VH-VL binders against Large ribosomal subunit protein uL1m (MRPL1). Designs and how they scored, part 4

Target 1, 266 residues: Large ribosomal subunit protein uL1m (MRPL1), of Saccharomyces cerevisiae (q04599)
Amino acid sequence: FFHTAKKLYADDYKPAAMSSNAPSLTKDQAKKRELKRLVQRKAEAKRPATASPLYMPVTKALRYLRAAEVGRPQSQQTINLTTLVVGERGTAPLSGSVTFPKPLRYIKIAAFTNDESKLEELREKYPNHLIGGADLVAKIKSGEISVDFDKAFATPDIVPALQSQVARILGPRGVLPSVKKGTVSDDISSLLQESLGSMPFRQRGNSISIGVGKCYFTDREILQNIISARAAFKTAVDNQKSKKPNILSKTTLSSTHGPGIVIDFA

## First folded at step 9 (VH-VL; framework fv_lacutamab)

Design t28 (from p1 with heavy chain Y106G Y107P)
Fold by ESMFold2-Fast, scan of step 9:
Structure t28 (fold): chain C 266 residues (1-266), chain A 122 residues (1-122), chain B 107 residues (1-107)
Amino acid sequence: as target 1 above (266 residues)
Amino acid sequence: QIQLVQSGSELKKPGASVKVSCKASGYTFTSYAMQWVRQAPGQGLEWIGWINTDTGNPKYAEDFKGRFVFSLDTSVSTAYLQISSLKAEDTAVYFCARDLEWGKSGPYMDVWGQGTTVTVSS
Amino acid sequence: DIQMTQSPSFLSASVGDRVTITCKASQDISSYVAWYQQKPGQPPKLLIYWASTLESGVPDRFSGSGSGTDYTLTISSLQAEDVAVYYCQQYDSTPYTFGGGTKVEIK
């Protein structure tokens, strides 16, 4: 049973206290204790996941997590991945984005270009999204088409038309394409492909947490999303400029109502 | 589309060597281990081993240690199987297959190459 | 090495029949078993992993069950396109081993 195991081994996931029974530590003593604890946390990060009492293979974990969510609304059936991060205080948090093979939610986009060949390609590839040039800009300006899309992208050649005709409509909604936001590119096809599956992540405290699927996804879809998350987290680790960089530690898979299950990830 | 494309058939004499290629596309090559399986004419499937595409570390079944060598060229997403000092009993179809080698969640083979026939005859 | 014993080696059945193939491991493999379908001239195709989890795109007439040392692949209503050789495979420990195969033909 996972509830009993969690109670017995909850402290395995908490760092040892740095405090002592002394009223205060000198600055030198405090720094020595901090360094010693950091070395211990880094050593623990290198221990195999299989050593944890809460470990199980991902496929088995998914069976238990799905069982915990039976009868729940789809919005509450999210599978979450949480990776602990070990590093010195003051080290910049890890951040980046994951491009999932199977996105957790559908987003509607708008794409603008004056290039006829790009319009033809995008309309074929993204038939359920808003794709157009000057005509689409005019329809948004007139109110013929409502702004119900979540994100918008453009090639550089149509940006002046967007700025002059629809900036006051798209700007307040936060969807006006701009170079500064990374929503303008000559290679709009690659930008759309990257963005439709993309989920940002950022370290908060000592962990990174992201959703990697829904219980109604197949095991393969969830596994491929977890693999993508692993690649993105490793990239964020490798891109650190610090001489004392953050490292990844224990990774846990969980669902909205299910237990936390340790998996072999980092 | 996710696919593994293998090199063409080979006819070799005993004592020669052969190098079979397996080119991956449609996925991140280093996120999946590559397994190798052979099938002698009219026989069943036999596991040769796997190679970790991220680290390059191979694992061979005992019967295939020595003459069988796995290698990678990650720049072109390609895995290789080299067999040296070929014997008649090496005649088989050789398959590469993708595997999620990451704990015990994924050592099953979800995507397979079309196979490379290696015939050793004099 | 873990030995995987399949039975039967061959079966002939009619379209619409329920077909059952069994696989016995020489030791407990903790449901780390996959089933593959191989049609003549083609590579094997994954049908089932983790003893009972159906691979995406595989028809739901295929199902797997079992635990410990005994595992079963079932085709609830055999179709003409199901003519193939079926293999079980354990992935509990290396070397990964396959069963001898079961050739399924239509009468």
Scores: ipSAE 0.000, ipTM 0.424, lowest interface PAE 11.1, mean pLDDT 83

Design t29 (from p1 with heavy chain Y108F, light chain T53E)
Fold by ESMFold2-Fast, scan of step 9:
Structure t29 (fold): chain C 266 residues (1-266), chain A 122 residues (1-122), chain B 107 residues (1-107)
Amino acid sequence: as target 1 above (266 residues)
Amino acid sequence: QIQLVQSGSELKKPGASVKVSCKASGYTFTSYAMQWVRQAPGQGLEWIGWINTDTGNPKYAEDFKGRFVFSLDTSVSTAYLQISSLKAEDTAVYFCARDLEWGKSYYFMDVWGQGTTVTVSS
Amino acid sequence: DIQMTQSPSFLSASVGDRVTITCKASQDISSYVAWYQQKPGQPPKLLIYWASELESGVPDRFSGSGSGTDYTLTISSLQAEDVAVYYCQQYDSTPYTFGGGTKVEIK
C-alpha cells in the first residue's frame, strides 16, 4: 500500500514548468493542452478530499505515519504537510510564516536590555528564556550562566556592554546581537515574537511544504499546528489582492518513510 | 494567552430575551468552532450546539432549536447565544467552549469560558 | 441520541487511593469520548480525549481507557486538589452527550 500511495502522490506534485523536449506539438496545440491542464487542476481543487483514493482522517493518517517511523532516529520522525497550489501563469508564489502552538524545535533565546519596563514585559511573556540587563551580562561573563541558548537579541542601549564584556564568549557561537544580523531593535518584543515558534513557508513549484510535528507529538498538538498552517496559507492567499489569486488544493501528510496521505484541509 | 471571556449574569422575566457574549483572545478566532453548553442549578452538563466560526453555520441539539440562536461578530472575535421567549426552565449557567475544528469534523472542548448565569423568574 | 451512563454518582476516598469512574455508552462510540473535571464555581476542564489521550498540563496520575461502549477514568493516587465533579462526554455523533457526573470527595 505504501509504494502505490507514494507513486500517486508524486504524480500530483509534478512541476508545472516541465523542462522537456517535445518538439512534435504546434504552438496552438501546446496552448490548448496547457489550458486543459489548468481547467483540470481547478476542478480537482474543488473536489472534496474524501474523493481521493489516498484519503484518510488525520488521526488514522497519523497512526500509519507513526507506525512507518517506529525505531527511527528523532531527526527522521518529522511529519510534513504539503499543500498543492493551483494558479495561472504569472501569479506570484505564496509566502508567509506560521506560528505553531507546538514548535517542532524548542529554541532557547537570550534577550538583553537596560530598560526595566521591557524587562518586566519580556519576563512575563518568556519565563523559560534568559531575560536580563547588566546582571545577565555579568553572569555570562563569570560563567555562572552557560551559553546554551540558540539566539540572542538586544536593545541598542545594552549593545556596548555586550561588545565590551561578552563578545569573546558570544561571538564565536554566532549569537552576539548586532544591527547587521537584525538581532538589535528598540522593539525587541516584536523581534522575539518573529523568532520564536515561527516557521517561514514559500511556494516552490506547485506546492507549499512545512513540517507540522514529530511522531512523538500528540494528535492534538499536530492538529493544532495543521490548523495554524491552514490559517497562515489562507492569509497568504487573501493578501495576494489579485484578480487571479492562487487556490489551495489537495493537502497531504507524509513522513520520512511513510506514504503520502490526503487529508481534509482546504 | 488563550482566553474566552463571557458577559455578566442576567436576571430576566419569563417571555423576555437574553443575549450572552463570548469574547475570544489569544488565538485565530475563525480556526476553531465555538460550542455552547449549559448547566442547570445542581445538575450536570447539557450540550446546546456549535457554530462554525469561519462559515457561520450552526448546529443545534433538537431540544434547543427555535428559541436558541448562535451568531458571530468576527471583527471583534466574539460569539453570541441569544435565547428568546425565556422560560423558567432556561435558568442555568451557559458556557462557551472552543472546539478543535478539523476539516469536516468537530471534536472536544479544550478551552472554556467562565460561564454566564441566566436566571428566569418573575 | 447516544446515552452516557456514568457510575458511581458519588465517591469518597482517601488521599493516595486509586479511584476509577466508569462511563457506558448506549452504542459503540469508537473511542470518541472525553473526560472533564469541574470544581465548584469553575468551568469544566478537559482532562482526556480520544478515550486515552492526556491533555497537555494534566497530571499523569489521570488516565483513560476503554473501547466500544465501556470507558474508564482512573486517578492512580488521589490528591486533595482532585476534589471535583467528573464528566464523560461522547463526540461520535451529534447531539454530543454527557454522563451524569461523578462527585469525588476526600475524607
Scores: ipSAE 0.006, ipTM 0.458, lowest interface PAE 10.0, mean pLDDT 83

Design t30 (from p1 with heavy chain L100F Y108H)
Fold by ESMFold2-Fast, scan of step 9:
Order: C-alpha cells, then structure tokens, then sequence
Structure t30 (fold): chain C 266 residues (1-266), chain A 122 residues (1-122), chain B 107 residues (1-107)
C-alpha cells in the first residue's frame, strides 16, 4: 500500500498506551468510549464516497490499477474489493458467496448425498466434479481421493457421516458442508447451479475482501462483478435479521502493487 | 466484435525469412496472451508457443526454438511470428489465437485468426 | 510431453445419430481439455473448454465429459453442418498438445 488504502479502513486508532501511573477507565467510562466510537464509525459509513480525497469513478480507478501491474505476470494481476463493515461488539461476522458473471478462475466442487436419484442427476450434469455418497466419504477418509476441490455441498441426509468421518479433513480446509454456510440443501441441484461460479467471502475483523477480476478483464466485466459483490454483501446484511445489523461502509479497489482507491458502492 | 486478422499468403524460397502478422481488434490487446498454432497440408494441429502480450515474454515448444520468434507492436495491437532459414517442412497454415495466461484455469483458445498460408518451395 | 490419442480417426454416421469421439491423455490432465471443430478452409472453432463447459453460441447438441486421462465429445443428434474434423487439446502443461483429429462425415 501507499498509506492511501489504510485510511479506508475503519479508524484503527488504538488508544494511546496506558501510562504506568494513569488511572484506569471505570466500567461506565469504558462503555461511554465504546458508544462514542461506534457513533463515529456509523457517521463515517453514511458519508458519500465522493467526499473521500481517495475517490475515483470505477473506470478511472481500473486504469490506475492496471498501470501499477504493467510488466507483472497475468496470474498475479488481481483486482481486489475491500468493504469496511461497522457493527456492534458481539455481532456475528458477515459471510456468504458471490456468483460472478465473469469468474476469476474455475472452481472444482464436491457434492455428497445418500439419495441415488440425486446422485444420478448430479453425475450427469457435473461429470468433472466429485459426486458421491457414503462411498465418496469413505474414499476421502482413507486418502484414496485427495481433497483438491474448492467447495463442497451436501444434502442433510449425509451430514452426520461427513461430521463423524471427514470433519477433521474437510473442516480445517474450510470445505466441510454446513447449514450455517448455506452449503447443505435438500435441493442440492439448484444449490450447485447457483454456486459453480461463486466465490466465498467472510468478514475478517472490520472488513470483507474479495477478488473481483483480473487486470485483463474488461471494465464492463469487472463492474458487473463489483455489482454482484454489492448485492451479495447486502443480502448477507439482510440475512442477519437483527435489530443491530452490520453496516457496509467505505469500499476500495486495489491491486497487488497499486493504491487503494475509494469507489461508490454501499 | 472481437477479431484477429492475419496477413496474406506468402510464397518463399528455402533459406528465406517470413514474418506473419496478426492484428487484434475489439478487445484490450495486452489483456490476453497470443498463441500460435500451425497446420501442415492435410495434417492436424500443432502448437508452436505463446507470447504474453503485456510483458512480451514468449514460450516455445522445443521443436520450434531457434528459427521461430514471436514479437509484438502494442501500439497497433499486432502480434508477429517470424520464421528464419525457411525449410520445405515449414509449409503450413499458421494461426494466431487468443488465450488466457491464468494459472491452470483458462488456457483454451477462444478467438482464432483466419490463418496465413506459408509455402516454401524452390 | 503429454500425448493425446483420439479415436476414431474417421467416423461416418447418419443425420440424427448420436456421435461419440474419445480422447485419451498419456497422463492425468485434470480436466484441462478443449474441443475444437474445423471445417474445410476455416480456422478451428472452440466448442468445449474445461472438459465440459460449452462455449457461448455453440449448439446444445454438443457436450463434453470425462476426467483424469479419458475425455469424450458427444454430438447428441448429428446435423449436416457438423461435417468437420474435431480435435481435442490438453492445456494442463506446456507444450500444449492436440489429438490427431477425428473426421466426421455423413453416410
């Protein structure tokens, strides 16, 4: 970064280190400071992107980011989107998936079900993916089949077998199907159709970061992916069904070597 | 519309050189690698190599190293294949084709030039 | 180098027939296979990439399948305009290699 992108994150101000002889904050003072910071972050989230000195229209931002990556391998020329998230302490982090009109790469998937009719349908539609039931779970457990897939999906009927037999293998890789992640459905066919072009996202700290294209994508392709990301992030907020939901704040585009540039998004 | 337009047919004597051009339009030239493929009369397709249109870095199949050279003129969105010290076995149709240099995700050729016939005879 | 073996090298079938062309790689190519159609006097045209993904504008009677070393191109109901030479290509590792081609003709 050029210091520029750092200003787009929620104020990472760490209160000055407590001096050895300074009085500690009371419980009431601590609550007051917390509320004051939250109010400030919410106010910043409502400011228009154009108020930022780092703002550019998307097409102009892409031109700068492409210039920063000139001469670099095409596989490393990723355009990243980072959205700041403002939420109250204890609120669950936002997570979900974005289905891009222009995928950044192919993803390989695995699908698990005990239903023979669904296995036949899925194997016909997705012959290049891993589709199976208890037999596939056993082969993964034994190491006969390597975990080389990017995402996995299951019907509810096989979830107990996944939890008992391969959770230690799939869990650490982030590919264990779960109801919480939306990767378990009785209508697995529809779920796979929606997910083959998808990229998962998860809030880490106070931000969500996701790749939205390569420098060699067209402006239109990148813009369409950004719009898809926006829709997915807003859906994740709506799914919280909370009286104190997370709020989407400043959003930046960046590349590996380029500056962070504020765009109109939230 | 995305298209690749190649230069016209060439008739050359053994030992001469030829330079085939491939002009791109309808897309950002430097965003996609350019592959080269040849087809001898009545034969199948044979991969020659590719060139990264952004960096200018080429990759050649072993059989084509030395006499075959890829180059670019990004100001006119054109890629070139130059063959030196032409031999009779170089007689073929030479195609340029657009490709993605994208790890192991997409290396297929989605848009092809019409081909340039190079005939080497005395 | 990875060798791509196509079979058959020649195929004659009737309009409406289901046609199957196979391609075998000398090693696992992880579904990095494309299929091209070439008509006389024309450049190759992309039909299928990543073993089973249909290129935009290609008729849905064309489909691809397979994994590991064995891949198949299927034309579910052969039409007169499908007379062409078909090539598979691996793009898992350089040098990229093509199958020998399958010439499809109408009886």
Amino acid sequence: as target 1 above (266 residues)
Amino acid sequence: QIQLVQSGSELKKPGASVKVSCKASGYTFTSYAMQWVRQAPGQGLEWIGWINTDTGNPKYAEDFKGRFVFSLDTSVSTAYLQISSLKAEDTAVYFCARDFEWGKSYYHMDVWGQGTTVTVSS
Amino acid sequence: DIQMTQSPSFLSASVGDRVTITCKASQDISSYVAWYQQKPGQPPKLLIYWASTLESGVPDRFSGSGSGTDYTLTISSLQAEDVAVYYCQQYDSTPYTFGGGTKVEIK
Scores: ipSAE 0.000, ipTM 0.390, lowest interface PAE 16.5, mean pLDDT 83

Design t43 (from p1 with heavy chain S31H Y32F)
Fold by ESMFold2-Fast, scan of step 9:
Structure t43 (fold): chain C 266 residues (1-266), chain A 122 residues (1-122), chain B 107 residues (1-107)
Amino acid sequence: as target 1 above (266 residues)
Amino acid sequence: QIQLVQSGSELKKPGASVKVSCKASGYTFTHFAMQWVRQAPGQGLEWIGWINTDTGNPKYAEDFKGRFVFSLDTSVSTAYLQISSLKAEDTAVYFCARDLEWGKSYYYMDVWGQGTTVTVSS
Amino acid sequence: DIQMTQSPSFLSASVGDRVTITCKASQDISSYVAWYQQKPGQPPKLLIYWASTLESGVPDRFSGSGSGTDYTLTISSLQAEDVAVYYCQQYDSTPYTFGGGTKVEIK
């Protein structure tokens, strides 16, 4: 019945710090817990791969993965590499490209130039691909040569001929060389070397996953691809513009039916 | 084409120093460790150690600690073996060789240099 | 250190013969064994790694087998160009160690 007195006591015993509309303690606790977990994940990333009971040297791992895939179709005999990535919330995902010494897919290309010295060089380096100048453009226009190539490249000097003679043929298939697509260059040899076997990668969630070989590849070919992947991932790490960059953690090799095997990588 | 090309033969007096080079080509130098192996006249192969070409960190067999030093010049894809205070028993052919295996404890040598003969005589 | 005992030290056989070289480790090396061929005046050449995996470009008459402490290099049909000294090497633990070598000659 002292309702007026109760109002006065509430004013006396509720200082602003205790009754303010401040951020919730639960939100602060969640942030602290996230930071602690991040510190633990960074410490885990620095542990040697050999500490894992699932660790094997790469060549031993390949033996087990090949055994698991015996009798499977070649399309299912892919060896995959997965690297865990540790980073703070909001850090941009890692991305880049790797050029494998032994590509998992063989692509057919076409290369166009009017420069005779470049034609000779390219034919020596790429004997199983379509290399030519105005004559090759004419053969595509006439239908004498089918458009069964996956990518095409050109020097600037032949681009007008491509646009006037075969744009209606190559354009709809997405293989018409253009500056915007990066398929036109005066240094076509370097462009082809860079583009053939190049595989893009992008961090999805907390990992980067790529195929590094087929079970029927030699150990040497798979090892060279793994080393190339490591170099590409490290380059992506080094090129980060963040004040708190992502770091690489545990890496595993796996196949469709085989175990996940931890390897020395980062 | 992957190659390791070593420097020419050396004739040295006891107490002198020698520096053997090993120039790599046809692959990315920092992707593979470089191992060193020697072979004394009429003898078998003896492992000296390896150097990590990315970090520069060396590892030596116990018998070769002190007088044997590995180094690198990454700009020219070259590894070096320096032997100080030469003794007659250092007379041997010295080979550099490239690792293939990714795991640090399980290295084997897939590509070898042609060898550098070091002769120590008074 | 792990000791690698290679036998025989010398082997003489005819062209077409099957020849066998053995290598015994002083402890279990879990198939971390490589085999090398060395011809006079040349560096060693890798033939086999992981006890039984044939290096690319090596003729299929060469094969490796074994486990634990006992390993074998086999040449199924000896050719004149196979005259060389053969070495086994363990890479299970450092220091890496080589067998004493086997000199193979034609009769």
Scores: ipSAE 0.013, ipTM 0.471, lowest interface PAE 7.9, mean pLDDT 84

Design t45 (from p1 with heavy chain A33G N52D)
Fold by ESMFold2-Fast, scan of step 9:
Structure t45 (fold): chain C 266 residues (1-266), chain A 122 residues (1-122), chain B 107 residues (1-107)
Amino acid sequence: as target 1 above (266 residues)
Amino acid sequence: QIQLVQSGSELKKPGASVKVSCKASGYTFTSYGMQWVRQAPGQGLEWIGWIDTDTGNPKYAEDFKGRFVFSLDTSVSTAYLQISSLKAEDTAVYFCARDLEWGKSYYYMDVWGQGTTVTVSS
Amino acid sequence: DIQMTQSPSFLSASVGDRVTITCKASQDISSYVAWYQQKPGQPPKLLIYWASTLESGVPDRFSGSGSGTDYTLTISSLQAEDVAVYYCQQYDSTPYTFGGGTKVEIK
């Protein structure tokens, strides 16, 4: 029994209680200590995932996580992926979006264009979304239609109307279409197709956490989403302009009640 | 619909070469690996190797090193198996199969091509 | 190389019978075993992976079990459409290796 319990702990686990602050520690000593911790974290990031006592191949990990969530409501059966990020003080947090082959949830979008042929095409393809031109902009401005959509897209021809009439409504909510955000395109149908199923991510503290599937998804669907997340995280690292970019480190799969399981990722 | 469609049957003489194609559709080609398996007439399945569709890195079983070469054309979502210096014992149905892209030792094959018959006779 | 010994090589049973096929690895493969069904003139079809996980769309009369070196595929109630050759395969280490196959026929 106790031999089995010892295998559940990673060698790198350190209890918070072991941390101590010396009252006489100088600023120079504190900076030296911080540098040593950074070097250690960078070295840990280079260790192969298989060295962890908590390592499992993804398919085996998914079996254990599904077993832990049997009988739970579907809304609570999310498989989460958490990647630790190692970076120097002052380095910008990683952020971006992942387009999942198998989306975890439905997102509602709004699409704006003055082109009648595009409106007809989009309304047929996306009947449960908000699709319109100046009429839709006016309804949002008047409050007749609530801003209950997660993302909004536009063709260039309607952008002036959006800026003059609803920028103060959509801008603070982060859903105002803009060239800067990549939400404005003459080929709006292709833009919508690639954007549906995308999930944003942002580094919080020293980690990035994102849902990659539901327990009722197939292993293939979850694995495909994990692969997509890996590509997006690596792209975010490559896009950093820092002389010392952030490093992706230990990655774990978890569920609400299941164990944290280390997987190959970075 | 996820499909792997292979090229048609080939009849070759000993010493010739053959190139079998495997065209993928219905999924993102570079997100899944590709494995190759052969089956001699009336015999069982024999693993040839696999190729990482993202990096292009191949891995071959020892018996197939040298004459067997995997390649890719990602622009058309197609994998290729080339066999040089054909021998009578290379007569078999050659299958491509999609695998999940995680680890070097933990890939099972979930979608298979229909097979390409290669007959080597004098 | 890991050798996969599959037994029996041939099996004749009646519709409704419970059919058991076994596969023995020459070393511990940690449940990295898959089972495939191949009907005449068709490519193999994945039935089971990671020893006991049923592939989506596969009838629940198929099941897998085992650990270590010994694995089993079971068909709880054989149907006429199950006439095929069944193969086990280890994917614990390369080169991946298959069992010799079991031909299942209706008597």
Scores: ipSAE 0.005, ipTM 0.442, lowest interface PAE 10.8, mean pLDDT 83

Design t46 (from p1 with heavy chain A33W D54N)
Fold by ESMFold2-Fast, scan of step 9:
Structure t46 (fold): chain C 266 residues (1-266), chain A 122 residues (1-122), chain B 107 residues (1-107)
Amino acid sequence: as target 1 above (266 residues)
Amino acid sequence: QIQLVQSGSELKKPGASVKVSCKASGYTFTSYWMQWVRQAPGQGLEWIGWINTNTGNPKYAEDFKGRFVFSLDTSVSTAYLQISSLKAEDTAVYFCARDLEWGKSYYYMDVWGQGTTVTVSS
Amino acid sequence: DIQMTQSPSFLSASVGDRVTITCKASQDISSYVAWYQQKPGQPPKLLIYWASTLESGVPDRFSGSGSGTDYTLTISSLQAEDVAVYYCQQYDSTPYTFGGGTKVEIK
């Protein structure tokens, strides 16, 4: 009963000063008003999610969202995560990418390089894919490892070995790395991020929205994707190198036809 | 069935070394990281660290750096914990446990080994 | 390091009773909390993850709740087989840390 539209949408409130009958503000008055609103938004960002009337435990939220999507096309049964962001005017929008443990669009890749430092980096970042050097090339040539990957990438240093040893195996399948296909780069990490199922995100207005699963994913798979999104958002905040960094606030789960449900996240 | 099977109990003297094994089955070994946890007699659980099973890169809690070393033999889906220069306070049950998923984010342990008792006494 | 404080350390209750165990983090851990059950001579068994998500195969009498720094494990109707030590664990940041444990016994 004490909640009004003005209270509920305080973050979207339009100041009376913008009305036709409002007095003009001095620069100092406008600055004080902006600071007061920022302080209020920062305080609200620190409230526990359980204080929201829209809060549910994630498993209950997922049950409701799945119910709302019953009978809908699978391509449209996406569960979305939206996190509000509180920041000072002039702070750059948050952006980055999330690498999900359970991709919404799964592509298995193979990556080839003779550079041991790159192998270590790629194996840590992409542990569920085929990453290797001459050893991986040899295993594919021998048939020890089947060609079950959808795309393959390489650094220039291993391309001669690929062409001499496995071109007749990978070429017919359309997965042999080549400069012409754009699958060869010294910066193989950037190339994989561009092509692999990492999902980019960018703050729009005061929020970040990203798909975190399909209704047919298990609760565990969706939760792991949510955890990955949280880590990526926090990394983006840390990477701003700002004295006044953005603050992650209220986070909701939603689906195409379901309600927005607040979850504990930031 | 997903299982982690650990090596048998060890009785060692101070200054010796011990190597505990943890053999995984029923899943792709390199797709899940391995964590190590110990439990001293009558005490609670204490996190030692984790090892990335794909790269071999370990992470240790500060108290366990130096004498504790994680290693892998991916050809037999086995992780190892080696403790050198054993001390009486190393007496504990040592557990390996699987991270449910891999990646850069925070994870919990869904499958545990049965534990290996290490007793250090003269 | 994040400190996890469990209470009570010991709990004695009757079969059918509702029992609650609390876990307080020294800082906000954003629901990255797991609960484990350990019976004598056995390894810990995962019950709850992400503060409130029940692990597959775990009886529905177990539930988790909480946010921020305060988390609770509830057993709605205690059974004889629930005699065990229960641990909370945060996995928000390394080093991962456990609560001191709560020993649950039947009167």
Scores: ipSAE 0.000, ipTM 0.432, lowest interface PAE 13.0, mean pLDDT 82

Design t47 (from p1 with heavy chain A33D D54Y)
Fold by ESMFold2-Fast, scan of step 9:
Structure t47 (fold): chain C 266 residues (1-266), chain A 122 residues (1-122), chain B 107 residues (1-107)
Amino acid sequence: as target 1 above (266 residues)
Amino acid sequence: QIQLVQSGSELKKPGASVKVSCKASGYTFTSYDMQWVRQAPGQGLEWIGWINTYTGNPKYAEDFKGRFVFSLDTSVSTAYLQISSLKAEDTAVYFCARDLEWGKSYYYMDVWGQGTTVTVSS
Amino acid sequence: DIQMTQSPSFLSASVGDRVTITCKASQDISSYVAWYQQKPGQPPKLLIYWASTLESGVPDRFSGSGSGTDYTLTISSLQAEDVAVYYCQQYDSTPYTFGGGTKVEIK
């Protein structure tokens, strides 16, 4: 009975110090909890947006958001897009830039180059901006053209002419192109595309938020901006080149006074 | 700025194949789906299907499954419609159109190609 | 498939007249309807989407209305340049289907 009784009691033995470990999480238990939550978030990300009780088609959502902002100042008429991001521990947050077909802010620019082929390309692409070479520099120097642009860009070949002829005009206004400011590039087309309509985004916590339009934009303009945001977010995911990349989840449209409305996006 | 340019007219015999191209310019090709619509002589518009330019996944109307195939060459921003085993009833103007896709039930076309006339004669 | 029945198939009116074209869906399409204008020798042009939303650049004499299964395109004051065939299209579910078209001519 001695050996049998000893074995039965050993099976039920639980020291006080060991029992105090029961409510605490070990590293393995913490990992299992995190994995369970991640699996649940990934499953939610795979559900169609139409399964949400807050779902609406984008055009219907825009009608509700515009109604909520009627009579409000322009500063309160921004339509925001928020995308939830699901990622594993240690995965870098998503970041990048979106180039909108319809920018939320209009910026007038000046672009300077001595390259005739670049002048032709830029004039076709940016007809309402100041594009020119030595001729434009001369007109600014003479005062024939006023400095009413917000930013200026140049190719390296025209920088000496800018420095010698118009630095005293453009410098005090903070718009003189320079290598140090990042406003001088041999590939001026790419630099302008990045600078005009380009909106940076960065994941904060578990979401990315970006403005995609104003209530006074057309539905099509807002839709085109949303599509551009979708493309940029998916590109940022692809660029992670991780074994376990972040995944885009539920996306909502909102405004200052309107509801958050779930839309198809990812 | 935004433009869809289609290939020139084609005259084919029954049983031949044809490949119509639709080249996009002035926008990011993979950000918008491409739809295909045909119009037979003296008839109305008929939806063929669409292709997702980012994923490459096509969707066809039932009457066009089998002989009609959508494809893409994203390096040159071009969508293609290939029709195999041509029949006289395939004689039509074929249009590509840029689309906005949002969900499964709200697709509409905002920019159209000029059309490609395909004539099948025996 | 959703069938779109468009009427009339043909109309002739004078410059300045108010004209209406109707489109009936075989089931509720929840305002997922677009209207297109096709002039002779040209591809179709989008006029209206979401039943009543006017596309940018389209003259304000064009308007759309309707809900459920019944939709209408209205031209408040017909102009000579409006001679065209007009089509409705549902985009509620695939396959997307067009109405049979309405040919508008000037008397």
Scores: ipSAE 0.005, ipTM 0.421, lowest interface PAE 11.4, mean pLDDT 82

